# VHH binders against Uncharacterized protein AF_1353: the designs that were tried, part 5

Target 1, 325 residues: Uncharacterized protein AF_1353, of Archaeoglobus fulgidus (o28918)
Amino acid sequence: AEEKWKMKVIWHVDTSGEPFMDLSPDGELAAAVDWNNAKIYLVKPDGESVVFDIQGQDAVKPVVSGVALKDGVAYVLGSYEDFVGIRKYSWNGEVGEERHGWAGSVSDNILRSPSGNHLCYLITIDAGKQELYCDGVKMTLGGDYYFLNSVSDSGVVVISSGDGTHVFKEGNEVLSFNTSNVVAYKDRVLVNEEDFLRVYDLSGNLVGEKEGYTFSLTTLLRWTLLPTERYIFRYEPLEDTHVITWDIKQVETLPGFPQFANDHFVVTSKNGVLHCYSLKDFHEVFSVEMPEDDGLIKLSDDGRVMLVSGENGGYWLYVSSENNF

## First folded at step 25 (VHH; from Ab with S30R K108S)

Design Ba
Fold by OpenDDE, fold request of step 29:
Structure Ba (fold): chain B 325 residues (1-325), chain A 123 residues (1-123)
Amino acid sequence: as target 1 above (325 residues)
Amino acid sequence: EVQLVESGGGLVKPGGSLRLSCAASGFDFRHYTAAWFRQAPGKEREFVSVIYYGGYKTYADSVKGRFTISRDNAKNSLYLQMNSLRAEDTAVYYCAAGPRFWLSRKESHYDHWGQGTLVTVSS
């Protein structure tokens, strides 16, 4: 039997600035940053929320560069008054800091793995010197300015610059590419080389390739390709979402742009409507009108909690209704 | 006062090269996405290239393989290396900066603009 349910907004907040947000895989906690006001909201699926001032006692407003949830704690990456690094928030308040660099240092970006079992963030200490922190382990980077592309559940870390990509496993570099379009899933990497989509294992063996398949970062720094356990979702420009298996065969087409995917569901957007599909058989589980265009979307593993942002701010938390179809 | 100032424009022959520079002041350039736009005579302004803080780059199809965008965060500067210039590259080139969360080709996503520098490609 095909399960379907309705989604309802249970929480909303107006914010402005960069829409940094995260939702825990189990849907038990959402984090939403009000960038302009330097505040962070933590929200539960019952609609209860708390708000904290990220600036605290600092004389200057912090510049937040991202947020990630791990083990019920929101890791807020930012450039603060005296340091660059992390401020940590739980439901009960601020629970700690990770301080690096100095007042002139800058935060870059933060990512967690899909399950949340790994967390990495990148910071710039000085010109030409960056530090990558993964699960508390530091790696010093020099020469170029890097961006953190991807973190997998297997601990694969991908960083890129305008000149290429480096792939790390357990602190060791295992692969490199001449393209910046590289994403990891578990122990595999998906690479856009020229006009090809290629899949490699960590030994550098080509697992598969397809000519004409490309992917890139979008305006909100999300990839047009979303890998999951069973499927790869790729957006074809001016078309729809192609559902691809890991042998790089298209098995389905879903309407619109792929906004988010986990191992159980994929959410696409088409004509102002969000559509959620089960990865079991690609039946539509729910659909909702987008509150605003071009936002970010996160969905829980069970598909019953969804966090949506607008491109200029604002957050909406959706939960499934009690009545199933 | 936030300011972007372009330089490096001029007259060049087809097939030639130019390097444009953009100096940012009055704000921390490291917290911004940077881009180049251009406006040819009698045409609308169009996207040329964008670069994120970490170096991720995108280009318009018309300049891909010929132009290279780069930035020096320590110098609060943006650059555009233009090679194999063509007559159709003739335009006023503008430097732009916008919020870090955008990697956009849309003008509306950029808050700060320079006054532009003229590039003329002519035989």
Scores: ipSAE 0.497, ipTM 0.763, lowest interface PAE 1.3, mean pLDDT 93
Fold by OpenDDE, fold request of step 29:
Structure Ba (fold): chain B 325 residues (1-325), chain A 123 residues (1-123)
Amino acid sequence: as target 1 above (325 residues)
Amino acid sequence: EVQLVESGGGLVKPGGSLRLSCAASGFDFRHYTAAWFRQAPGKEREFVSVIYYGGYKTYADSVKGRFTISRDNAKNSLYLQMNSLRAEDTAVYYCAAGPRFWLSRKESHYDHWGQGTLVTVSS
């Protein structure tokens, strides 16, 4: 049996408000937002950190709607004093802005793809007008109440409006569904239609389906279904995590709620404990007690760096004892 | 002053329909997640439905397929269309608003509450 990794907290900060955070896939940079105080922390695996005031010189405290890391830069989506859009932070400080709309505009949400090769954010410019920005390209949306569901590494973008969903590839709409529960992984979309989980390719061909399998958004805007290269992790309410293959067959069950997954590891939470499993053979790589109530989890691709938040703030950065920083 | 004011409650027969409204004032409704809760006589208050900014909706299993939540941000209003009403739907219905980032069924995640409106379903 492989030895379990020892995970140690190497950095911690007390914050309040929603725990907007991100961890780069390589684990080299963590971003953590103190929502109530309008601050952002950038943290390295060695525990070194810097903090920036998101409000800056603004007279009004910004309303942050999310953060995403791309190429070593933290993109902070928010409604700022004079605009809605992005403030960018690197280790060395603020490095730029993407300004849209006006003081009355509202930021919606921001997502990056799993690898970080795509980044999209949604904003409301005016009543009845939203704009979707993906990799710097703007799409004007006629209407109101769009939500950014998912961004895949293949550049598939899923947005929902009411009970409908639109799937985009390279700026073109390729699919639509009569459900809001749609996520993408690479060039596939997972759809909760009625009482079915269905997988489609971008041509609209049904790849697989299973009756009784459902998924949805839950607290902190987490999906109860997490797709990866080999497996789909689905939470069965009041039960555990079902490990499903793309042909919609259950092959394993893991304890608790699926908090996070990449192509190498999955992290679940149960009874106040975080469990990390290798996707090679589902052996438990490590486990740690949750420092606080149910929050967000991010894990590096190599599984050696983990960022944990509380439900109402607070952040902990864990590093494997095998790491020598 | 922050206020949520429910309206539209009343007496309805089983199988009937009712539409509740909630008017928000004193704050920017766009920055809030909105939800409906209800409390039946002698029971604890329970989650009914929530709508996130962007229109994403969730429902309690007991009302799924019968109730529809909606919002009009321009009017700072929240609505609950209730169809196929049952006796067990009898309750005081509360409008609630919490921070925009919450998508929750927990009462504690909602900062503002209305006074409630009574819905009675009876033959």
Scores: ipSAE 0.472, ipTM 0.764, lowest interface PAE 1.5, mean pLDDT 93
Fold by ESMFold2, fold request of step 29:
Structure Ba (fold): chain B 325 residues (1-325), chain A 123 residues (1-123)
Amino acid sequence: as target 1 above (325 residues)
Amino acid sequence: EVQLVESGGGLVKPGGSLRLSCAASGFDFRHYTAAWFRQAPGKEREFVSVIYYGGYKTYADSVKGRFTISRDNAKNSLYLQMNSLRAEDTAVYYCAAGPRFWLSRKESHYDHWGQGTLVTVSS
């Protein structure tokens, strides 16, 4: 029998409001937002942490819409007193801003690609007018209200509105769909349309499909389908997590809801317990009791650092004993 | 003062239609996900529909195809168009606003609630 890792809480903070957090893929930095108190925590895997006041000198508390880590910097997307955009924090303090719009503008959401090599955010300047920023390049959008669905490591960007979706590569629209349930992995686009899961390449060729394999966006902005290099993890209510290969064949079933996946591990939740499985052979690597009934999960590429939130407050950083730095 | 105020409830025959409204004040409604819930006499409150700021929306299975949720951010208002009404739609309807729990049907995810408006479907 394979020995399970022992995961220990090395850092915890009580917070309140909607959870926004990120963990760098190498596990070297975590970011956690105390939404109601306008604070951001940066945390290292040895338990050291720093905290910054996101409101600063503003007379009005910001409304944070997300956080993403890139190159040791936390990008905090928000609606601030006089602008919409980004406040940036590194370990040593605030390191900049990206300012757009005006006091009435609204932040929408921010995503990074799985490896962190691409970062995009979406803001609403005025009714029916949005701006999408990807790696510093602006694209102006009009005529509808869009949501940023997905950003892949190859630079595929997926935005949706109502019943429609637009897929971009290098600033050019390459595909569109009549559904909002669309995500990307590298140059593959996964679509839930007409009760089918369908996979397309960027030329629009259908490369796989299966009736009944639906997916959607659910609570805490989580997708019920998580693509990785080798496998796709799909939640089937009452039948747990289905593990699917890219030729759309089920090869495994894991207990619970697929909370997070990278190219090496998947974390599921069932009955108040988080379970981490290796993608090499699907053995359970570790399990921990969830601090709350639900929350967000991020895991480092090596599986040794895990950041967990509650639904309405609290963050916990878990580290294996071998990764105590 | 933070307020959500529902209106538009009343008595309607089976097969009829009603349009509910919810007016928001005292906070920036544009930053919130907005939802309708309902509570029939003697029953637990249940999810009806939710709409995200960006316009994405979803419905409980029991109302899909008959009810339409919408919002007017310029008027800080949420709406529910109810068509093909049935006796089982009789309930007090509540509007709610919550920060960002996309597609949530959990009451605990919503920070602000209205007082409710009664809809009665009877011949």
Scores: ipSAE 0.054, ipTM 0.512, lowest interface PAE 6.5, mean pLDDT 88
Fold by ESMFold2, fold request of step 29:
Structure Ba (fold): chain B 325 residues (1-325), chain A 123 residues (1-123)
Amino acid sequence: as target 1 above (325 residues)
Amino acid sequence: EVQLVESGGGLVKPGGSLRLSCAASGFDFRHYTAAWFRQAPGKEREFVSVIYYGGYKTYADSVKGRFTISRDNAKNSLYLQMNSLRAEDTAVYYCAAGPRFWLSRKESHYDHWGQGTLVTVSS
């Protein structure tokens, strides 16, 4: 007998501007940015929250371009009064900064690996010069305008510019591709090239492929393909979420768009409803009505805590009291 | 005051090419995602292409392989190179800026719009 969980909104805030949020994999801390008012909320699964002013003592409102949680600390990537970089917040307040560039520099994006053991961010110092910081280690990039696609738990870092992509491991380029549609999971690299989905190991060996299984970025910088340890979830318009093994064989179809996945659960959206499925047997663990037409989704590893945004602001923290199956 | 001004539209034969330009002023274009949308006669406005301020770009399926979006941040300009034009590409083409740090194919996510430039593909 498989029982559906009951998910309750424990915390909600109305905000405005671009949504930026993160949820720690253990579900013990959520971070949400009120973009237009330069505030960051930190929220616990019991509904307690604190709020901090990201501007602080600056004379100029910062422009935030991302947030990531690592070890109980929110890393807020932004363009600040005199620098570009990170302001860090823990439950008790601001706990540090990582300062780079100058007032004319621009923050690009920040990502953490699925488990949170790696954190990278990208900034533009001036025309044709960017810096990538991964776990405190700088790499200087020149000549192009790069985008940070993906950071894996094994430390694979994927960056793209135009129609090209470079894949790094331990600071060394190990692969490159003539497409920008590239993501990584651990030491495996998924590539959409020439109307194929292809999977490579870091030695460049092809380990799986399928014609027509394309993927790309879409609204809110969501990938239409989400790799996890056991499965890959791919959006096929009109055919919902295809569940694929790493040898690129479809084994299941789930309703809707794959909003989020971890190694234990996948959350899809269809007709205004979020559906969560266990990766053990694909039974539906819970469903909730979406608070807005679209938004970002993060789910804890145990499926008990889910953070949802709207596409124009607003955040909802959902918590389950039921055990996982 | 934020302004986006399109240019480069006109009449072209099927199979021909045009290059659209969009000049941005009144804001730092480098901080914005920028996009092209189009509206054919009697149709709703539809997505054509988007370029993230960091350079990542994507296209509607109907124009993939034929159109190329680009930007020149030093000139605060956005471009659309349109090749292998077809009658179905006839539309008013609009330049848009925003969201600031996201890609989007939804027109409701763009805060700033140009007036449009007409492209007509006919014999």
Scores: ipSAE 0.083, ipTM 0.540, lowest interface PAE 6.1, mean pLDDT 88

Design Ba
Fold by OpenDDE, look of step 25:
Structure Ba (fold): chain B 325 residues (1-325), chain A 123 residues (1-123)
Amino acid sequence: as target 1 above (325 residues)
Amino acid sequence: EVQLVESGGGLVKPGGSLRLSCAASGFDFRHYTAAWFRQAPGKEREFVSVIYYGGYKTYADSVKGRFTISRDNAKNSLYLQMNSLRAEDTAVYYCAAGPRFWLSRKESHYDHWGQGTLVTVSS
């Protein structure tokens, strides 16, 4: 029998500004940033929430550049009054701070791996100098403006500058490409080179390629390509979602464009409705009307908790009606 | 001083082509999402096209297949290639820049704007 459930809103908050958010893979904790008010909400699946002032004692509101959850702690990346770096929040309050740079420094972006076992963030210290922090280890970057593209569960880190990309593992550069459209999943690298989608291993061996397939980073750290353990989800404008295996064979087509995927589920959006499909057989497990257009989606590994943002601000936490939290 | 300056507008016949340019100064355009908007006489300003951080592009339905947005990071510039122009494309075209992570077709989400360039499509 196909497993299906209904989702219901258990928590909602009105916010404005950049919609930085995260959901732990186990669905036990959601983090939602009220960007304009410099606040962070932590929310549990039972609807209980706490809110913290990110500004603290600073005279000026911080400029938040992202949030990532790791081990029950929300890592907030931002530019603060006299530094750039991380403020850490648990359910019980602020639990730490990592200070870098100075008042003129700028935070770039923060990413965690899908499982949350790795966390990296990038900051601009001053002109021509950036620092990449991964799991507490600093790498100094000189020259052009880098962007943190991807962090995999295997510790593969992808950074891009202009039309170039560098791939690191354990602090060592293992690959480079003449394109900025590179994403890593575990020890595999997906590359958009010219008009080809290519898959490489970390030794630089070509594992597969497909002409006509392309992908790129979009807004809000969204990709037109979503890799998972079994499937790669590809979307192009005016098309539906192509479900591709790692040998770059299409095995299915899903309506709409993919919003989020983990190793168990994919969520697509079509005509204002979110559809969640099981990756076992691609049956629909639930659907909900989007509260607003052009939001972000995060889903727990078990598909029972979903965090949604909206274009006009605000966050919604959905839980399955069968959940007993 | 942050500035966006549009150019390339003018009079063109239906079916013709124009290429609009937007030169950014005072900031690195690469770190922004860039978009084109247009405002026809007596109408509200409307979304035309956007190029997101990373290079992903999207278009209003009315211009799909006819317009192409692009950027040159080395020149700190944004472009709009307009082909198969129609009378209804007549408008002042504006270049806009906003936060690189913002997904939006709303004007309010863009922080920097040019003064606009007029495109007139008439027989």
Scores: ipSAE 0.019, ipTM 0.367, lowest interface PAE 6.0, mean pLDDT 89
Fold by ESMFold2, fold request of step 29:
Structure Ba (fold): chain B 325 residues (1-325), chain A 123 residues (1-123)
Amino acid sequence: as target 1 above (325 residues)
Amino acid sequence: EVQLVESGGGLVKPGGSLRLSCAASGFDFRHYTAAWFRQAPGKEREFVSVIYYGGYKTYADSVKGRFTISRDNAKNSLYLQMNSLRAEDTAVYYCAAGPRFWLSRKESHYDHWGQGTLVTVSS
C-alpha cells in the first residue's frame, strides 16, 4: 500500500463567531475571518501569517458574510458602516474596496468557482432589490429575494429563491427550475426535483437521473452533493458518502460525510476524523482528528494543504510533513 | 420595538400534532433568517429548525421527518408543524430571527428572540 502523508498543523488561531475562510486552489494562500473581532488572517503554507482589521476606521463593526480568494487577494463581503460590498486584502495590507448601496443595505453571500477563475457576490440594496456582481459585472435583480447557490468554472451562475432557481451563463438566463436545490459544475446543472437527482446540459437536455438521490443545503451552507470532473459525491439519506459517476451510477462508498471535494481528492468526516481519498483509486491519502465537533474544510488541488475551521471559531492549517513549511 | 411572539403551545399526547406560530413586528421579517429553538427543563437551549428567505431549510436530526418549518413573509410569520410528538419534545419553543447571512444552528447568530411557548407531550 502507498505511504499515507503525515499532515502537520503549521498554523492555528483561536477566533470566535461564524467561520468564514478560503484556501487558494494552489494552496499558496489561506484566508480566515475572526468574525466577532473583525479580523482577517492571511496565511502561507510555511506558517507565516499576517492579520488585518476589517473594521478599519469605521465606528461600527462590520457584519461579514463571506470571504473568497482570487489572484492573491482576499475579498471580504460585508455590511460595513455606510455601504455594503467588498474590502480587499493582500499580504501587504488593504488594497481596495467595492462600495455599493448604503448603510441599510445587507450583504448576502460570495462564492468563487472551484478553480478561482470566477467570483460572484450578492447584496441586497433595498427590500426586493438585489445586485449580483460576477467578475465585476453587475446584474440587478428584483421582485424576489435570491441566494447565490453555485458558480462553475465555465461561468455558470445559479441563484435561487422560494419561487425556484434561475441559471445564467454570460449574463443570460439559460434554465430555470421550480426547486431551490440546484448546483452547477462547468456546463452541467444538477437538480433535486420531485424526489429525483437530475443532470441537465445548458440546452435543457436531461443527461442523467435517479429517483431517491436527493440533495440539499445544510448548516454552514454546505451542499450534500459535491460534483467534480469525474465523480459526484452524495450524502443523503445515508451517513456515508456515495461516489457516483456522471451517468448516475454508484461506483464506491466512502465512510462519513463529504466535507470537501476537488477534481483530485475528497475529504470525508466520520467519528471525529477527517479522511482524504485520492480520486485516482480511492486510497486514503491521509487522516487527521478533527480539532472541533464540526467545521469547514478546504483542500488544495494537490491535497497537501488543508484549512479547517471550528463551527464557532478556530482555524487550523495543515500541511504535508514532507514539505515542512 | 422589535417583537417575536410565539403561540400554539399546549398539552398534547404522544403521537399527536401541534402547530406553532411566531408573529414578527417592528422589523422587516422577510429579510431575515428565521429559526425555532427549544429548551427542555434543566437543559441548554437547542436548535430545532431554520429557514432562509429563499426557502432553504434544515432540521436537527432528532426532529427530521416529524417537524416542518415554514414562513409567510407577507404575514411576517414563521411556523413549525410538529407531528408524531414524543415525550422528549417537551420544551419551551422559541422563535428567533437573525441576519440573512446563512442557515445557522447557533444561538449567537440570531438577533431577535421571542419569549417562548410551552409544549408539553404527556400521556
Scores: ipSAE 0.013, ipTM 0.382, lowest interface PAE 7.6, mean pLDDT 87

